# VHH binders against Uncharacterized protein F13C5.5, part 27

Target 1, 168 residues: Uncharacterized protein F13C5.5, of Caenorhabditis elegans (o76565)
Amino acid sequence: EICPMDKHAICNTGHLSCTCSVSQEDEAPVPEISCNALIARDLETGNFPVVSVEFDLNNSAEALEEFPEDAFRDKISSSLRVDEEDVIVLRTSCVGTDDTLTIQFVILKKDTNSSALPFAIEDLIDAESIATRMKAMGHLSQIANLDVDTIEYTEELVDLEFEPSNLE
Short names: E, the ipSAE of ESMFold2; O, the ipSAE of OpenDDE; V2, 0.75 times the mean of E and O plus 0.25 times the DockQ between their complexes.

## First folded at step 25 (VHH; framework vhh_3k1k_2)

Design k84 (from k79 with A33S; at its last look DockQ between E and O 0.85; V2 from the best seeds 0.70)
Fold by OpenDDE, look of step 25:
Structure k84 (fold): chain B 168 residues (1-168), chain A 119 residues (1-119)
Amino acid sequence: as target 1 above (168 residues)
Amino acid sequence: QVQLVESGGALVQPGGSLRLSCAASGFTFSDYSMRWYRQAPGKEREWVAWIDWEGDETSYYDSVKGRFTISRDDARNTVYLQMNSLKPEDTAVYYCAADSDLYENREYWGQGTQVTVSS
C-alpha cells in the first residue's frame, strides 16, 4: 500500500532529485536534499504556490506499494503538453489519512534554467492557471490508475516531515 | 478571426444518435487538443470529452463513457462528437474548445449547439 509510507520518498530525477516525504517509520537518514531546497518559499510562512492533487486510494491503489511518480509525470506531461522534465514534484504526503495521497507539484516555464535553484515564482508557470486548466479539461480524473479526488491551487505546502515542520 | 463553429445539434428521441461537428479556423488546429463540454439549463458547465493533439488519446466524462466518441480530422480542422444511446440528461448546449500546450496556455471556445433529447 502507498499509505502510510514506510520509507522516505525521493521525487524527481537527476539534479532535481529531492526528498519529498519523510517517513516516521523509516529510521534511515534522509536520502536527498529536501524538496524545499528547490523552491524559494516565503521566509515567514513557508508558503509556495503549487498545484495540489489529492488521490483517493480506496479501490484504486491496492496493487501499488508506492506512488507511481513516473506515470504521474508522464500523464501531466502528455495532458498539458509540457516537457516531463519541467514537472517538478515537491510533496508526496499521506498526512491525515491512509486513504488519501496528496501530490504537490509545479511546472517550470519553458525558458527557465532548470539548474537555477531555488526556483522562484517567476520561474514557474502560474500554479493557479495550471490547476484551472487541469480542472477545465476534466480528463485528469484518473492519473497513473489512481482516482483523482481533487485538483486545486494552494500556497500551503503539506508537511514534508511526518513530524511536521514545513520550515527548515 | 479565431473561430470554432459547432453544428449537428438537434432534437432526438431517447436512444437516438447525433454527430456533432466543430469546425476550427484562424489558428493552427494541429497545435491544439480538443474537448467538448456541455451546459444544461440551470447547471454548471461540465466537460464531456477530450482528445489529445495527435488523436492518440481520448478521455470521457463517466456518464458518457461507452456512448460518446470524440475524434478529430486535422485535414479538415474539425473535431467530432459521436453521441449514441442518448438520454434526456444529455440535453444541453454542447461547446467545442481548443487548448494549446500549457506553455502558451491558450484556449478557444465555440458558440455552442443545442442538443435536446426528449420523447
Scores: ipSAE 0.763, ipTM 0.878, lowest interface PAE 0.5, mean pLDDT 93
Fold by ESMFold2, look of step 25:
Formats: structure tokens, C-alpha cells, sequence
Structure k84 (fold): chain B 168 residues (1-168), chain A 119 residues (1-119)
């Protein structure tokens, strides 16, 4: 497998930090905030509307040891002319296929209080509008030097199998 | 009233050149990035080119790269598409569009100008 991030997600967003919790059976202290604590997910389904970007890693001549989140956020913010701090990455995952990286993110509305957790849908720019605009822009076939396969609106968050402690 | 008015569409032979213009009014032109799209009969609209707010970055769909050039003149509130080495598959109605930042999420479209490439 070429992606080392299977079985967990990276939640660090720059201004907001999130450390995914681990199972109750480890000795590491559970962090105060987990990836799931950033958003007010539907209680029945766990769903939340996000933009999902899938990268095709099949022809990667470059070794990918870590997702380049800063470059991703920079490209999203410059392409949509929003503040980088408003781009919140919720999931980074290789789970599902050996040659695919999935990034799920949301964008805060301007002047949203970043400490007003958990974020509700009303605190966020409409994810379907973001996905539509990103697809329309045409020049996002590559983001952060990774080949984009799809950009879609979805409410299906990638599952977290383990919620490890001490990820910051 | 906001307006985007395309001009310069014509009938041209394969291998020919054409320059499209899109004149903007009713908004602060420098606050918008600009795009060209095209739509062939019975087809969905297809992105062609993009230029950012400052004119520092441009992007092109692969099939037009090296043949088409997008530019902007903020003093004249106008975006251009220089089209060289035209092919029959470039036949379409060409639209310009303007996009604000995502927070305002405003999008304006012109009415289009017809480009026809045929022998």
C-alpha cells in the first residue's frame, strides 16, 4: 500500500487542532477534542455534508509519505478566494482502495467564530455549491501535485476505525 | 445592471485565428476571476480557460492549451480569448463568466458569441 494513513484521519486544520481519540483500551490519554467533535453530525446516521476529493495515486512516481495539507489548503483558498483558516479538513483516508486518497473538507462562512464547536451545517458554506464551483473551475485536475480523480458533494463521511490519541 | 457582453465570434477556416472579447459592467471587475466556456449544439457547457483576479495565473483545458490565450485588461473591464490554430471541434457558442470570492458566491454569465470553424 502506498498511503500510510489507513485506519485513521488527520484533523489538524491550522487554526483549529483536532486530535482523534483512541479506544478506551489504550493507556494514552483521550484528547479533549476528536475529529468527530468538530461537527454536529446527524445522530442517527453520522452523516454530514462535505466536499469529497478523491486522488488517484496509481501513477505516482513520487513517494507519498504524508498528505500535503498546507499545499491543499493553499490551493483551495486561492482558487475560491477564501481565508485558509476557513478551510477545515475533516478526513484524510486511504481506506477503501490501495491506490486512492480521499480528502473530505468544509469551509466556514466568513466571520464564523472558530471556537463555536461543534460546527452546524448553518456555520458552513453550502458544500454542494463548493463542489459545483470547484468542478466548474476546470483547473483543479491537480491539487497539491496530486492527480484529482473526482470532486463530489456527499454526506457520507469516511469512517474512523481507530481514534488514536496524541495526533496533533 | 450587471452585464457581460461577448463579441468577436465569426466563421473561420480550420487553422485560422480569432479573438473574442467580453466587456463587463455593473460590478468591480478586479474583484472577479474570469472564465471562458463553450457549448456545442446538444452538448453540455465545457470549460475553456480561466484567469485569476490579478491576472497572475491562467489555466486552460488540455485540448486548447498552446492554441488559446486568456488575458484581462482591468482598465477596460474586458477579458479576451485569443484563439489560434482553430479546429472544427472548436465550433461552439463561447461564453464568458465572472466569479466573485466564495463568501459572496456570485456568478455572472454573458449571452455568448458564435464561433464556427469549417471548410
Amino acid sequence: as target 1 above (168 residues)
Amino acid sequence: QVQLVESGGALVQPGGSLRLSCAASGFTFSDYSMRWYRQAPGKEREWVAWIDWEGDETSYYDSVKGRFTISRDDARNTVYLQMNSLKPEDTAVYYCAADSDLYENREYWGQGTQVTVSS
Scores: ipSAE 0.531, ipTM 0.711, lowest interface PAE 1.0, mean pLDDT 76
ESMFold2 (binder alone), look of step 25: mean pLDDT 86; pTM 0.863

Design k85 (from k79 with D52N R106T; at its last look DockQ between E and O 0.78; V2 from the best seeds 0.64)
Fold by OpenDDE, look of step 25:
Structure k85 (fold): chain B 168 residues (1-168), chain A 119 residues (1-119)
Amino acid sequence: as target 1 above (168 residues)
Amino acid sequence: QVQLVESGGALVQPGGSLRLSCAASGFTFSDYAMRWYRQAPGKEREWVAWINWEGDETSYYDSVKGRFTISRDDARNTVYLQMNSLKPEDTAVYYCAADSDLYENTEYWGQGTQVTVSS
């Protein structure tokens, strides 16, 4: 089962690899920097505009043990015709119920240098516009064999419940 | 100058077939994914079918799966919707839409064509 997550989750690849979910059951150090390091969040609230996709895990992809991130990014890329590498996942979360999975992601603008961390809002395609576009595309009712429950714009990032540190 | 013009809408009996066409002009057709949506009286507009830029990927609303087929002819700047086994609940104004990549984030709509399924 995807949820609950027994291990820390690593999202993205290459230099953008980051911890997008922290498992309370995993005593091992987090393997990557926090995905918070990828974005210039609000210093007071910690908020950052993202697209949030909530999946209903009931009767969908029951055989999956982990979030199929590659398939997710591929579907987003193919449906919106953006480069897959520009799709940056910031959160994978089972917070709330084990029957739902929340994915929060952003998409880089075409001319954004992917190594220019942290990404600011102006480096990204407007998240509200993305969410609106995705909602208008009825074919995104299923992504990576997971049933999409909701797609929304939000500035509230799901809490990692921990600020990952690799010092140990 | 951008135009999407739907045609092919008609009155048909249940079980009948129609082929809708949407002719595009004023933009680079191949740079857009195409979709059909419909709106029945008193109902919200609903998505019907989608075809990607390359034409090798399609998706359909659940209620039309197996009955409707979307296709595109880039040489003619036209997207089609073949509708088979039509039902009264398919009665609606059918619209075509063109969607650019997200980077450009441009969308165009047609004026619609009436499809009526009735005995």
Scores: ipSAE 0.713, ipTM 0.879, lowest interface PAE 0.5, mean pLDDT 92
Fold by ESMFold2, look of step 25:
Structure k85 (fold): chain B 168 residues (1-168), chain A 119 residues (1-119)
Amino acid sequence: as target 1 above (168 residues)
Amino acid sequence: QVQLVESGGALVQPGGSLRLSCAASGFTFSDYAMRWYRQAPGKEREWVAWINWEGDETSYYDSVKGRFTISRDDARNTVYLQMNSLKPEDTAVYYCAADSDLYENTEYWGQGTQVTVSS
């Protein structure tokens, strides 16, 4: 398996440090703050509007132990000409049977107070507009040396087993 | 007034060359990345080429790579598309577009110039 991250999802290591991880039976919980705490998502569904990027890992190195989040953030911020710290990665995810990696992120509006957590949809640049612009740019067929398969807007945020919703 | 004006579209024979220009006014040109698109009758719009605001990075759609070259001249507020080895499939209306940074998220489009490649 090229991307085993279904059990060890790592996300958002920048200035808003958090983790999207699951424990296995023998592991102690990670002491970092959950990326769920960064956003005011719908607690019943877990929905939140994001940009979703799917990578095809078939041509990648045989093992991908962690997502190169800093390189991803750098490429996004330079291509869209925004501050790197405004690019917030909320999810990293692999499926166990596919050689794919899904990254979900948002971008803060200019001058958003990063201490005013959790971020609401109104604090963020419209995710559908971001996805539309990224698709129009043409040069984002590779990001962080990974081959991009799909860029899309979605409201279906990948669920994190580390901090499950309180809603049924 | 913000304006993007394409020019240089013409009828050319297969294998020929043509240079398109897109003159910009009404905004700070050096703050914008520039793109070319094209659309043939009955076909979907197709991006062609992109150049960043610094002019040091370019990208091309696969079918035009090696034949087309995008460039910009910030002193003249103009983006160019040099088209070589033209084929009948390149027949289309060509549009330029300008994109600001994402915070402003402003996009401008020209009205297009017709390129026809036919014997």
Scores: ipSAE 0.480, ipTM 0.685, lowest interface PAE 1.2, mean pLDDT 78
ESMFold2 (binder alone), look of step 25: mean pLDDT 84; pTM 0.851

Design k86 (from k79 with S30D D52N; at its last fold request DockQ between E and O 0.90; V2 from the best seeds 0.72)
Fold by ESMFold2, fold request of step 26:
Structure k86 (fold): chain B 168 residues (1-168), chain A 119 residues (1-119)
Amino acid sequence: as target 1 above (168 residues)
Amino acid sequence: QVQLVESGGALVQPGGSLRLSCAASGFTFDDYAMRWYRQAPGKEREWVAWINWEGDETSYYDSVKGRFTISRDDARNTVYLQMNSLKPEDTAVYYCAADSDLYENREYWGQGTQVTVSS
């Protein structure tokens, strides 16, 4: 297994984190919705604009015990010169391959209240602009000691495949 | 007026050295990270080197690491690229670029200087 991260993020403690998705075949209970409460997704599609980073883990010399979220946020914030607290990781996912890790994140605009959930698109720096700038920088071929395969803008969040049905 | 002006490009023998300069004006230099890019004829522009706002962190494209050194002189509003052990593959137009923090999201580019490595 490539992504060893556990279920559930604590979203109301002043620090935001997300859990890694796993397939139904390997995990009986569906993880709690860890980061769906952070953002005001499109009501019809569930879409939300994010930056998506895919890591190639195939030839990694270092076993990934836990996703190094702090190191990821540190590298993003230092490379783009934003406050580390404004970098919000929404998804960490291993879906679709043995050797790929996908991280989806957004960055808050300056002086946005990070506890005013859920975030709307207007609270965030334009994700397409972030992705374009990150691609142009070139020095982000490795983040948190992981090899970057792609950096893309997308509106398609990685779903929690086993999201619980309506509770009402 | 914002300007980035590269200089120092020349014809050089393989194994030789060059020092490129990029002089900046029209903005607060300390508020910008600096980059060098290069573009060979018919190719996409390729990142070469990056230096952060304080000058205490640098990064390099793999093929130039150990041969090229980026540095900045905030008193002169200038970024440099010291290029050693030059190879024919280093032949390109070299550009500098300046990036503000992401909140301001400002980016400036220079006009480029030609480096040719040929015997």
Scores: ipSAE 0.563, ipTM 0.757, lowest interface PAE 1.0, mean pLDDT 76
Fold by OpenDDE, fold request of step 26:
Structure k86 (fold): chain B 168 residues (1-168), chain A 119 residues (1-119)
Amino acid sequence: as target 1 above (168 residues)
Amino acid sequence: QVQLVESGGALVQPGGSLRLSCAASGFTFDDYAMRWYRQAPGKEREWVAWINWEGDETSYYDSVKGRFTISRDDARNTVYLQMNSLKPEDTAVYYCAADSDLYENREYWGQGTQVTVSS
């Protein structure tokens, strides 16, 4: 089962690989940099906007042992017609419940240099616009065989274990 | 200038069939995914069907699966919604919409066509 997570999770690939989930049950050290490091902080608030998708695991994901990130990114890419490499997952979290999974991600603007880390807010497509688009499409009730409960944008990343929030 | 014009809405009895048309102008379907949505009186607008940019993938709202079919004719630049086994709860104004890729983030809407299912 996906939740609870019994090991740290690494998201994205290549030079964008980062820790998107930390588990207290995992005795191993955090293997990668936090995904927070991929995004430049707001100079005034310390926040940066993300798209947050909450999945209901009660009637889905019975056969899944981990978050199907590739399928998720593929569905987002194909549905919004953006490059899959522009879809950056920042958080995977089961915090607070074993029945829900929260995925937080951003999408780079077109032709953004993916090696230019950290990404500035200006390099990201507006999270509210993304969420609005996803909701308007309507057919994203299931992503990667997971039942979608809510889609929203937020300025707050779910905290990693012993990691600062995007407010810092 | 982009324009979407729906047609085909009518009054039909339960169990009946209708085919809605959405004539698009000012763009090609290769650049825009197409969708149908509907709004019933006193209810929120809800999506009905979606067809991707390539025209080889479709999705449907659960309540219309197996009854409705979205398709497009690229030569005529027209999108269709074949509605079979119509129910009273299908009564609504039906709209077509065109969506660009997220990078461009353009969307266009038709003015809608009334579908009424009543005995």
Scores: ipSAE 0.755, ipTM 0.889, lowest interface PAE 0.5, mean pLDDT 92
ESMFold2, look of step 25: ipSAE 0.548; ipTM 0.756
ESMFold2 (binder alone), look of step 25: mean pLDDT 84; pTM 0.843
OpenDDE, look of step 25: ipSAE 0.743; ipTM 0.893
ESMFold2, fold request of step 26: ipSAE 0.553, 0.522; ipTM 0.748, 0.771
ESMFold2 (binder alone), fold request of step 26: mean pLDDT 84, 84, 84; pTM 0.841, 0.845, 0.842
OpenDDE, fold request of step 26: ipSAE 0.723, 0.702; ipTM 0.885, 0.875

Design k87 (from k79 with D31Y; at its last look DockQ between E and O 0.90; V2 from the best seeds 0.66)
Fold by ESMFold2, look of step 25:
Structure k87 (fold): chain B 168 residues (1-168), chain A 119 residues (1-119)
Amino acid sequence: as target 1 above (168 residues)
Amino acid sequence: QVQLVESGGALVQPGGSLRLSCAASGFTFSYYAMRWYRQAPGKEREWVAWIDWEGDETSYYDSVKGRFTISRDDARNTVYLQMNSLKPEDTAVYYCAADSDLYENREYWGQGTQVTVSS
């Protein structure tokens, strides 16, 4: 899932999986469901409001072969006291950089049907409010043993290099 | 009516110790995570310590790690900050804050207690 130079962005959710780009069919694995199927993006711009967390990998004390998504979701859910299943990671990307990891996520409102895809903005807790609260908490200077550089609200999703649609 | 009332601020010598208390009322204390912040004259308010609603997890600002300890007593609706090896740089007004879950998204602040560390 971590791709500093030669890997592609992957979202990994319990309901849907996205995959790395596949340059040809016989390389495997077969493409997973596109992360873009999770959310109802703006048709013209591709924008969608998310919380964006950037990690500085230069000072990481641990080896990072893959993004520890479960530890990330656990820390977010415990810190904000929401159900872990409501924390939806949409982007895990270091494409185009050697030393920065970007994670973009949203949080479902309480009792939202997590299988009713795609999620609209109305299904989600306001991302600007989440980012504001996370910055105010202060104890999120490290998440999943990674040094946090920035926590921001944004409407611009990190682009996927390969966006297959294989929903059934 | 929600109240958070800090107490225990005092003048102490460098190297000394002090325990701050924050008494909570008007909400179900065990459902809230608790934080300590401080603000020195001419500085922005900065986070100091955090403890989750169960008391199982704590986190600290780097400059206070190993010197400060946050704890909570749910029977007394009180959060504490034990401050050891105090330095002049720790001089500030100390505030407690309480955070609900994100679904409710409530935040409460106390009015602060003054800690002065004189050399």
Scores: ipSAE 0.435, ipTM 0.663, lowest interface PAE 1.6, mean pLDDT 76
Fold by OpenDDE, look of step 25:
Structure k87 (fold): chain B 168 residues (1-168), chain A 119 residues (1-119)
Amino acid sequence: as target 1 above (168 residues)
Amino acid sequence: QVQLVESGGALVQPGGSLRLSCAASGFTFSYYAMRWYRQAPGKEREWVAWIDWEGDETSYYDSVKGRFTISRDDARNTVYLQMNSLKPEDTAVYYCAADSDLYENREYWGQGTQVTVSS
Protein backbone atom coordinates (compact mmCIF):
# COMPACT_ATOMS: atom_id res chain seq x y z
CA GLU B 1 0.00 0.00 0.00
CA ILE B 2 1.10 3.51 -0.78
CA CYS B 3 -0.29 4.88 2.46
CA PRO B 4 0.84 4.90 5.08
CA MET B 5 4.37 5.23 3.88
CA ASP B 6 6.83 2.85 5.41
CA LYS B 7 9.85 4.91 4.58
CA HIS B 8 10.88 8.36 3.58
CA ALA B 9 10.02 9.23 0.02
CA ILE B 10 12.62 10.59 -2.35
CA CYS B 11 11.27 12.55 -5.25
CA ASN B 12 12.75 13.74 -8.53
CA THR B 13 16.05 12.69 -9.99
CA GLY B 14 19.57 13.95 -10.36
CA HIS B 15 20.49 17.17 -8.67
CA LEU B 16 16.86 17.83 -7.80
CA SER B 17 16.48 14.62 -5.86
CA CYS B 18 15.02 15.46 -2.47
CA THR B 19 13.01 14.14 0.44
CA CYS B 20 9.38 14.85 -0.33
CA SER B 21 7.86 12.81 2.45
CA VAL B 22 8.94 11.79 5.90
CA SER B 23 7.68 8.53 7.27
CA GLN B 24 6.61 8.35 10.86
CA GLU B 25 7.71 4.76 10.96
CA ASP B 26 11.16 5.41 9.67
CA GLU B 27 13.46 6.78 12.33
CA ALA B 28 16.50 6.77 10.13
CA PRO B 29 17.86 10.08 9.00
CA VAL B 30 16.41 11.28 5.77
CA PRO B 31 18.70 10.30 2.94
CA GLU B 32 18.31 13.44 0.85
CA ILE B 33 17.92 17.12 1.35
CA SER B 34 14.41 18.30 1.98
CA CYS B 35 12.47 19.37 -1.07
CA ASN B 36 12.04 22.61 0.81
CA ALA B 37 15.58 23.35 -0.21
CA LEU B 38 14.48 23.49 -3.83
CA ILE B 39 12.16 26.44 -3.40
CA ALA B 40 12.24 29.89 -1.89
CA ARG B 41 9.30 29.61 0.46
CA ASP B 42 7.65 32.43 2.33
CA LEU B 43 9.84 33.25 5.28
CA GLU B 44 6.95 33.72 7.66
CA THR B 45 4.43 31.11 6.64
CA GLY B 46 6.56 28.63 4.76
CA ASN B 47 4.00 28.74 2.00
CA PHE B 48 4.77 28.38 -1.68
CA PRO B 49 2.49 28.26 -4.70
CA VAL B 50 2.04 24.70 -5.93
CA VAL B 51 -0.29 22.48 -7.83
CA SER B 52 -1.86 19.98 -5.52
CA VAL B 53 -3.29 16.71 -6.75
CA GLU B 54 -5.24 14.53 -4.40
CA PHE B 55 -5.63 10.88 -5.29
CA ASP B 56 -8.28 8.52 -4.07
CA LEU B 57 -6.42 5.35 -3.33
CA ASN B 58 -9.53 3.29 -2.87
CA ASN B 59 -10.04 0.80 -5.68
CA SER B 60 -7.03 2.02 -7.64
CA ALA B 61 -3.88 1.55 -5.61
CA GLU B 62 -4.14 -1.93 -4.16
CA ALA B 63 -1.31 -3.27 -6.26
CA LEU B 64 0.99 -0.33 -5.67
CA GLU B 65 3.49 -0.19 -2.86
CA GLU B 66 4.72 3.31 -3.53
CA PHE B 67 3.75 6.39 -5.42
CA PRO B 68 4.44 5.86 -9.13
CA GLU B 69 6.32 9.10 -9.54
CA ASP B 70 7.79 8.36 -12.95
CA ALA B 71 4.40 7.58 -14.39
CA PHE B 72 2.99 10.67 -12.72
CA ARG B 73 5.63 12.96 -14.11
CA ASP B 74 5.30 11.35 -17.51
CA LYS B 75 1.56 11.92 -17.58
CA ILE B 76 1.93 15.53 -16.51
CA SER B 77 4.67 16.03 -19.06
CA SER B 78 2.73 14.49 -21.91
CA SER B 79 -0.57 16.14 -21.04
CA LEU B 80 0.81 19.63 -20.69
CA ARG B 81 3.62 19.10 -23.18
CA VAL B 82 6.38 20.21 -20.89
CA ASP B 83 9.70 18.57 -20.34
CA GLU B 84 9.45 15.85 -17.77
CA GLU B 85 12.55 17.15 -16.07
CA ASP B 86 10.76 20.44 -15.49
CA VAL B 87 8.09 18.74 -13.40
CA ILE B 88 9.33 18.98 -9.84
CA VAL B 89 7.54 17.05 -7.13
CA LEU B 90 7.80 18.72 -3.74
CA ARG B 91 5.44 16.64 -1.62
CA THR B 92 4.05 13.16 -1.47
CA SER B 93 1.87 12.95 1.56
CA CYS B 94 -0.50 10.57 3.29
CA VAL B 95 -0.96 12.89 6.22
CA GLY B 96 -4.34 12.58 7.81
CA THR B 97 -5.57 9.56 5.90
CA ASP B 98 -4.54 6.25 4.44
CA ASP B 99 -7.07 6.48 1.66
CA THR B 100 -5.77 9.58 -0.02
CA LEU B 101 -2.44 10.62 -1.44
CA THR B 102 -1.55 14.24 -2.00
CA ILE B 103 1.06 15.20 -4.55
CA GLN B 104 2.28 18.77 -4.73
CA PHE B 105 4.43 19.84 -7.61
CA VAL B 106 5.67 22.78 -9.64
CA ILE B 107 6.85 23.17 -13.20
CA LEU B 108 9.91 25.14 -14.21
CA LYS B 109 9.72 27.79 -16.83
CA LYS B 110 11.37 26.80 -20.04
CA ASP B 111 14.26 29.18 -19.58
CA THR B 112 14.86 28.44 -15.93
CA ASN B 113 18.26 27.13 -15.03
CA SER B 114 17.44 23.96 -13.17
CA SER B 115 20.60 24.28 -11.12
CA ALA B 116 19.77 27.74 -9.83
CA LEU B 117 18.44 26.69 -6.44
CA PRO B 118 16.33 27.63 -4.67
CA PHE B 119 13.66 28.29 -7.26
CA ALA B 120 11.68 31.45 -6.84
CA ILE B 121 8.16 32.03 -8.00
CA GLU B 122 9.54 33.79 -11.05
CA ASP B 123 11.38 30.64 -12.05
CA LEU B 124 8.22 28.60 -12.23
CA ILE B 125 5.14 28.51 -14.36
CA ASP B 126 2.31 30.05 -12.44
CA ALA B 127 0.83 27.26 -10.36
CA GLU B 128 -2.67 28.66 -10.51
CA SER B 129 -2.47 28.73 -14.27
CA ILE B 130 -1.28 25.15 -14.30
CA ALA B 131 -4.13 24.01 -12.09
CA THR B 132 -6.61 25.93 -14.20
CA ARG B 133 -5.22 24.36 -17.35
CA MET B 134 -5.37 20.89 -15.88
CA LYS B 135 -8.95 21.37 -14.74
CA ALA B 136 -10.01 22.83 -18.05
CA MET B 137 -8.55 19.92 -19.94
CA GLY B 138 -10.65 17.61 -17.81
CA HIS B 139 -8.99 14.43 -18.99
CA LEU B 140 -6.67 14.12 -16.02
CA SER B 141 -9.16 12.17 -13.97
CA GLN B 142 -6.67 9.37 -13.69
CA ILE B 143 -2.92 9.68 -13.47
CA ALA B 144 -0.57 6.74 -13.28
CA ASN B 145 -3.61 4.50 -12.78
CA LEU B 146 -4.60 6.43 -9.68
CA ASP B 147 -7.96 8.12 -9.46
CA VAL B 148 -7.69 11.85 -9.20
CA ASP B 149 -10.07 13.32 -6.68
CA THR B 150 -9.07 16.97 -6.87
CA ILE B 151 -6.68 19.25 -8.64
CA GLU B 152 -6.17 22.62 -7.07
CA TYR B 153 -3.91 25.57 -6.70
CA THR B 154 -2.64 26.18 -3.21
CA GLU B 155 0.08 28.06 -1.46
CA GLU B 156 -0.03 25.76 1.50
CA LEU B 157 2.49 22.99 1.37
CA VAL B 158 1.66 19.90 3.31
CA ASP B 159 3.99 19.59 6.22
CA LEU B 160 6.97 17.41 6.45
CA GLU B 161 7.16 15.81 9.85
CA PHE B 162 10.35 17.70 10.41
CA GLU B 163 12.73 19.86 8.50
CA PRO B 164 15.70 17.71 7.77
CA SER B 165 18.97 19.54 7.75
CA ASN B 166 20.94 17.60 5.21
CA LEU B 167 22.35 20.65 3.58
CA GLU B 168 26.05 20.93 3.79
CA GLN A 1 -7.16 36.24 -37.11
CA VAL A 2 -7.15 33.05 -35.10
CA GLN A 3 -10.36 31.19 -35.74
CA LEU A 4 -12.01 27.98 -34.72
CA VAL A 5 -15.23 27.38 -36.54
CA GLU A 6 -17.49 24.56 -35.47
CA SER A 7 -20.02 22.98 -37.77
CA GLY A 8 -22.27 19.97 -37.99
CA GLY A 9 -24.65 20.76 -35.17
CA ALA A 10 -28.25 19.83 -35.82
CA LEU A 11 -31.49 18.53 -34.43
CA VAL A 12 -31.52 14.75 -34.23
CA GLN A 13 -33.63 12.08 -32.62
CA PRO A 14 -32.40 9.99 -29.73
CA GLY A 15 -30.16 7.23 -30.95
CA GLY A 16 -29.06 9.31 -33.88
CA SER A 17 -25.59 10.30 -34.94
CA LEU A 18 -23.80 13.54 -35.74
CA ARG A 19 -20.32 14.43 -36.79
CA LEU A 20 -19.04 17.79 -35.66
CA SER A 21 -16.16 19.52 -37.35
CA CYS A 22 -13.94 22.29 -36.14
CA ALA A 23 -11.88 24.10 -38.72
CA ALA A 24 -8.86 25.98 -37.44
CA SER A 25 -7.05 28.88 -39.02
CA GLY A 26 -4.64 31.60 -38.05
CA PHE A 27 -2.29 29.39 -36.02
CA THR A 28 -0.15 26.29 -36.39
CA PHE A 29 -2.73 23.60 -35.85
CA SER A 30 -0.28 20.78 -35.26
CA TYR A 31 1.20 22.64 -32.30
CA TYR A 32 -2.03 22.39 -30.39
CA ALA A 33 -3.94 19.68 -28.64
CA MET A 34 -7.62 19.82 -29.36
CA ARG A 35 -10.67 19.41 -27.20
CA TRP A 36 -14.43 19.53 -27.34
CA TYR A 37 -16.57 21.13 -24.70
CA ARG A 38 -20.30 21.46 -24.35
CA GLN A 39 -22.67 23.65 -22.42
CA ALA A 40 -26.25 22.68 -21.82
CA PRO A 41 -28.91 25.20 -20.88
CA GLY A 42 -28.58 26.25 -17.28
CA LYS A 43 -25.46 24.16 -16.79
CA GLU A 44 -21.78 24.92 -16.68
CA ARG A 45 -19.54 24.20 -19.59
CA GLU A 46 -18.08 20.72 -19.34
CA TRP A 47 -15.32 18.99 -21.21
CA VAL A 48 -16.25 16.21 -23.59
CA ALA A 49 -13.18 14.94 -25.36
CA TRP A 50 -9.46 15.58 -25.74
CA ILE A 51 -6.90 14.57 -28.32
CA ASP A 52 -3.19 15.23 -28.00
CA TRP A 53 -0.87 16.95 -30.43
CA GLU A 54 0.09 13.84 -32.33
CA GLY A 55 -3.33 12.27 -32.22
CA ASP A 56 -2.00 9.30 -30.32
CA GLU A 57 -3.85 9.88 -27.09
CA THR A 58 -7.51 10.54 -26.56
CA SER A 59 -9.67 10.99 -23.52
CA TYR A 60 -13.40 11.28 -22.96
CA TYR A 61 -15.85 12.38 -20.37
CA ASP A 62 -17.34 9.29 -18.76
CA SER A 63 -20.86 9.89 -20.00
CA VAL A 64 -19.74 9.93 -23.61
CA LYS A 65 -17.26 7.07 -23.54
CA GLY A 66 -18.04 4.47 -26.15
CA ARG A 67 -20.36 6.83 -28.00
CA PHE A 68 -18.15 9.75 -28.98
CA THR A 69 -14.89 9.69 -30.89
CA ILE A 70 -12.50 12.58 -31.28
CA SER A 71 -10.08 12.68 -34.17
CA ARG A 72 -7.93 15.18 -35.97
CA ASP A 73 -6.76 15.80 -39.51
CA ASP A 74 -3.72 18.00 -39.46
CA ALA A 75 -3.65 18.24 -43.21
CA ARG A 76 -7.02 19.92 -43.06
CA ASN A 77 -6.49 21.74 -39.77
CA THR A 78 -9.65 20.13 -38.51
CA VAL A 79 -10.74 18.25 -35.42
CA TYR A 80 -13.82 16.07 -35.45
CA LEU A 81 -16.27 14.71 -32.94
CA GLN A 82 -18.19 11.68 -34.06
CA MET A 83 -21.26 11.42 -31.88
CA ASN A 84 -23.19 8.17 -31.89
CA SER A 85 -26.12 6.92 -29.85
CA LEU A 86 -27.06 10.44 -28.98
CA LYS A 87 -29.21 11.10 -25.93
CA PRO A 88 -31.34 14.05 -24.90
CA GLU A 89 -28.73 14.72 -22.23
CA ASP A 90 -26.24 15.43 -24.99
CA THR A 91 -28.19 18.52 -26.00
CA ALA A 92 -25.84 21.46 -25.74
CA VAL A 93 -23.75 23.98 -27.55
CA TYR A 94 -20.55 22.22 -28.48
CA TYR A 95 -17.32 24.19 -28.47
CA CYS A 96 -13.99 23.41 -30.02
CA ALA A 97 -10.81 24.50 -28.27
CA ALA A 98 -7.11 24.41 -29.03
CA ASP A 99 -4.43 24.10 -26.35
CA SER A 100 -0.77 24.90 -26.77
CA ASP A 101 1.98 23.48 -24.67
CA LEU A 102 2.05 24.84 -21.16
CA TYR A 103 5.14 26.91 -21.81
CA GLU A 104 3.26 28.94 -24.35
CA ASN A 105 0.01 28.47 -22.44
CA ARG A 106 -2.32 29.57 -25.20
CA GLU A 107 -5.85 28.46 -25.78
CA TYR A 108 -8.34 29.31 -28.46
CA TRP A 109 -12.07 28.76 -28.54
CA GLY A 110 -14.72 28.50 -31.17
CA GLN A 111 -18.12 30.09 -30.98
CA GLY A 112 -19.90 26.77 -30.74
CA THR A 113 -22.46 24.76 -32.66
CA GLN A 114 -25.87 23.74 -31.36
CA VAL A 115 -26.64 20.07 -30.95
CA THR A 116 -30.19 19.19 -30.02
CA VAL A 117 -31.31 15.67 -29.30
CA SER A 118 -35.06 15.40 -29.06
CA SER A 119 -37.84 13.08 -30.07
Scores: ipSAE 0.727, ipTM 0.865, lowest interface PAE 0.5, mean pLDDT 92
ESMFold2 (binder alone), look of step 25: mean pLDDT 85; pTM 0.854

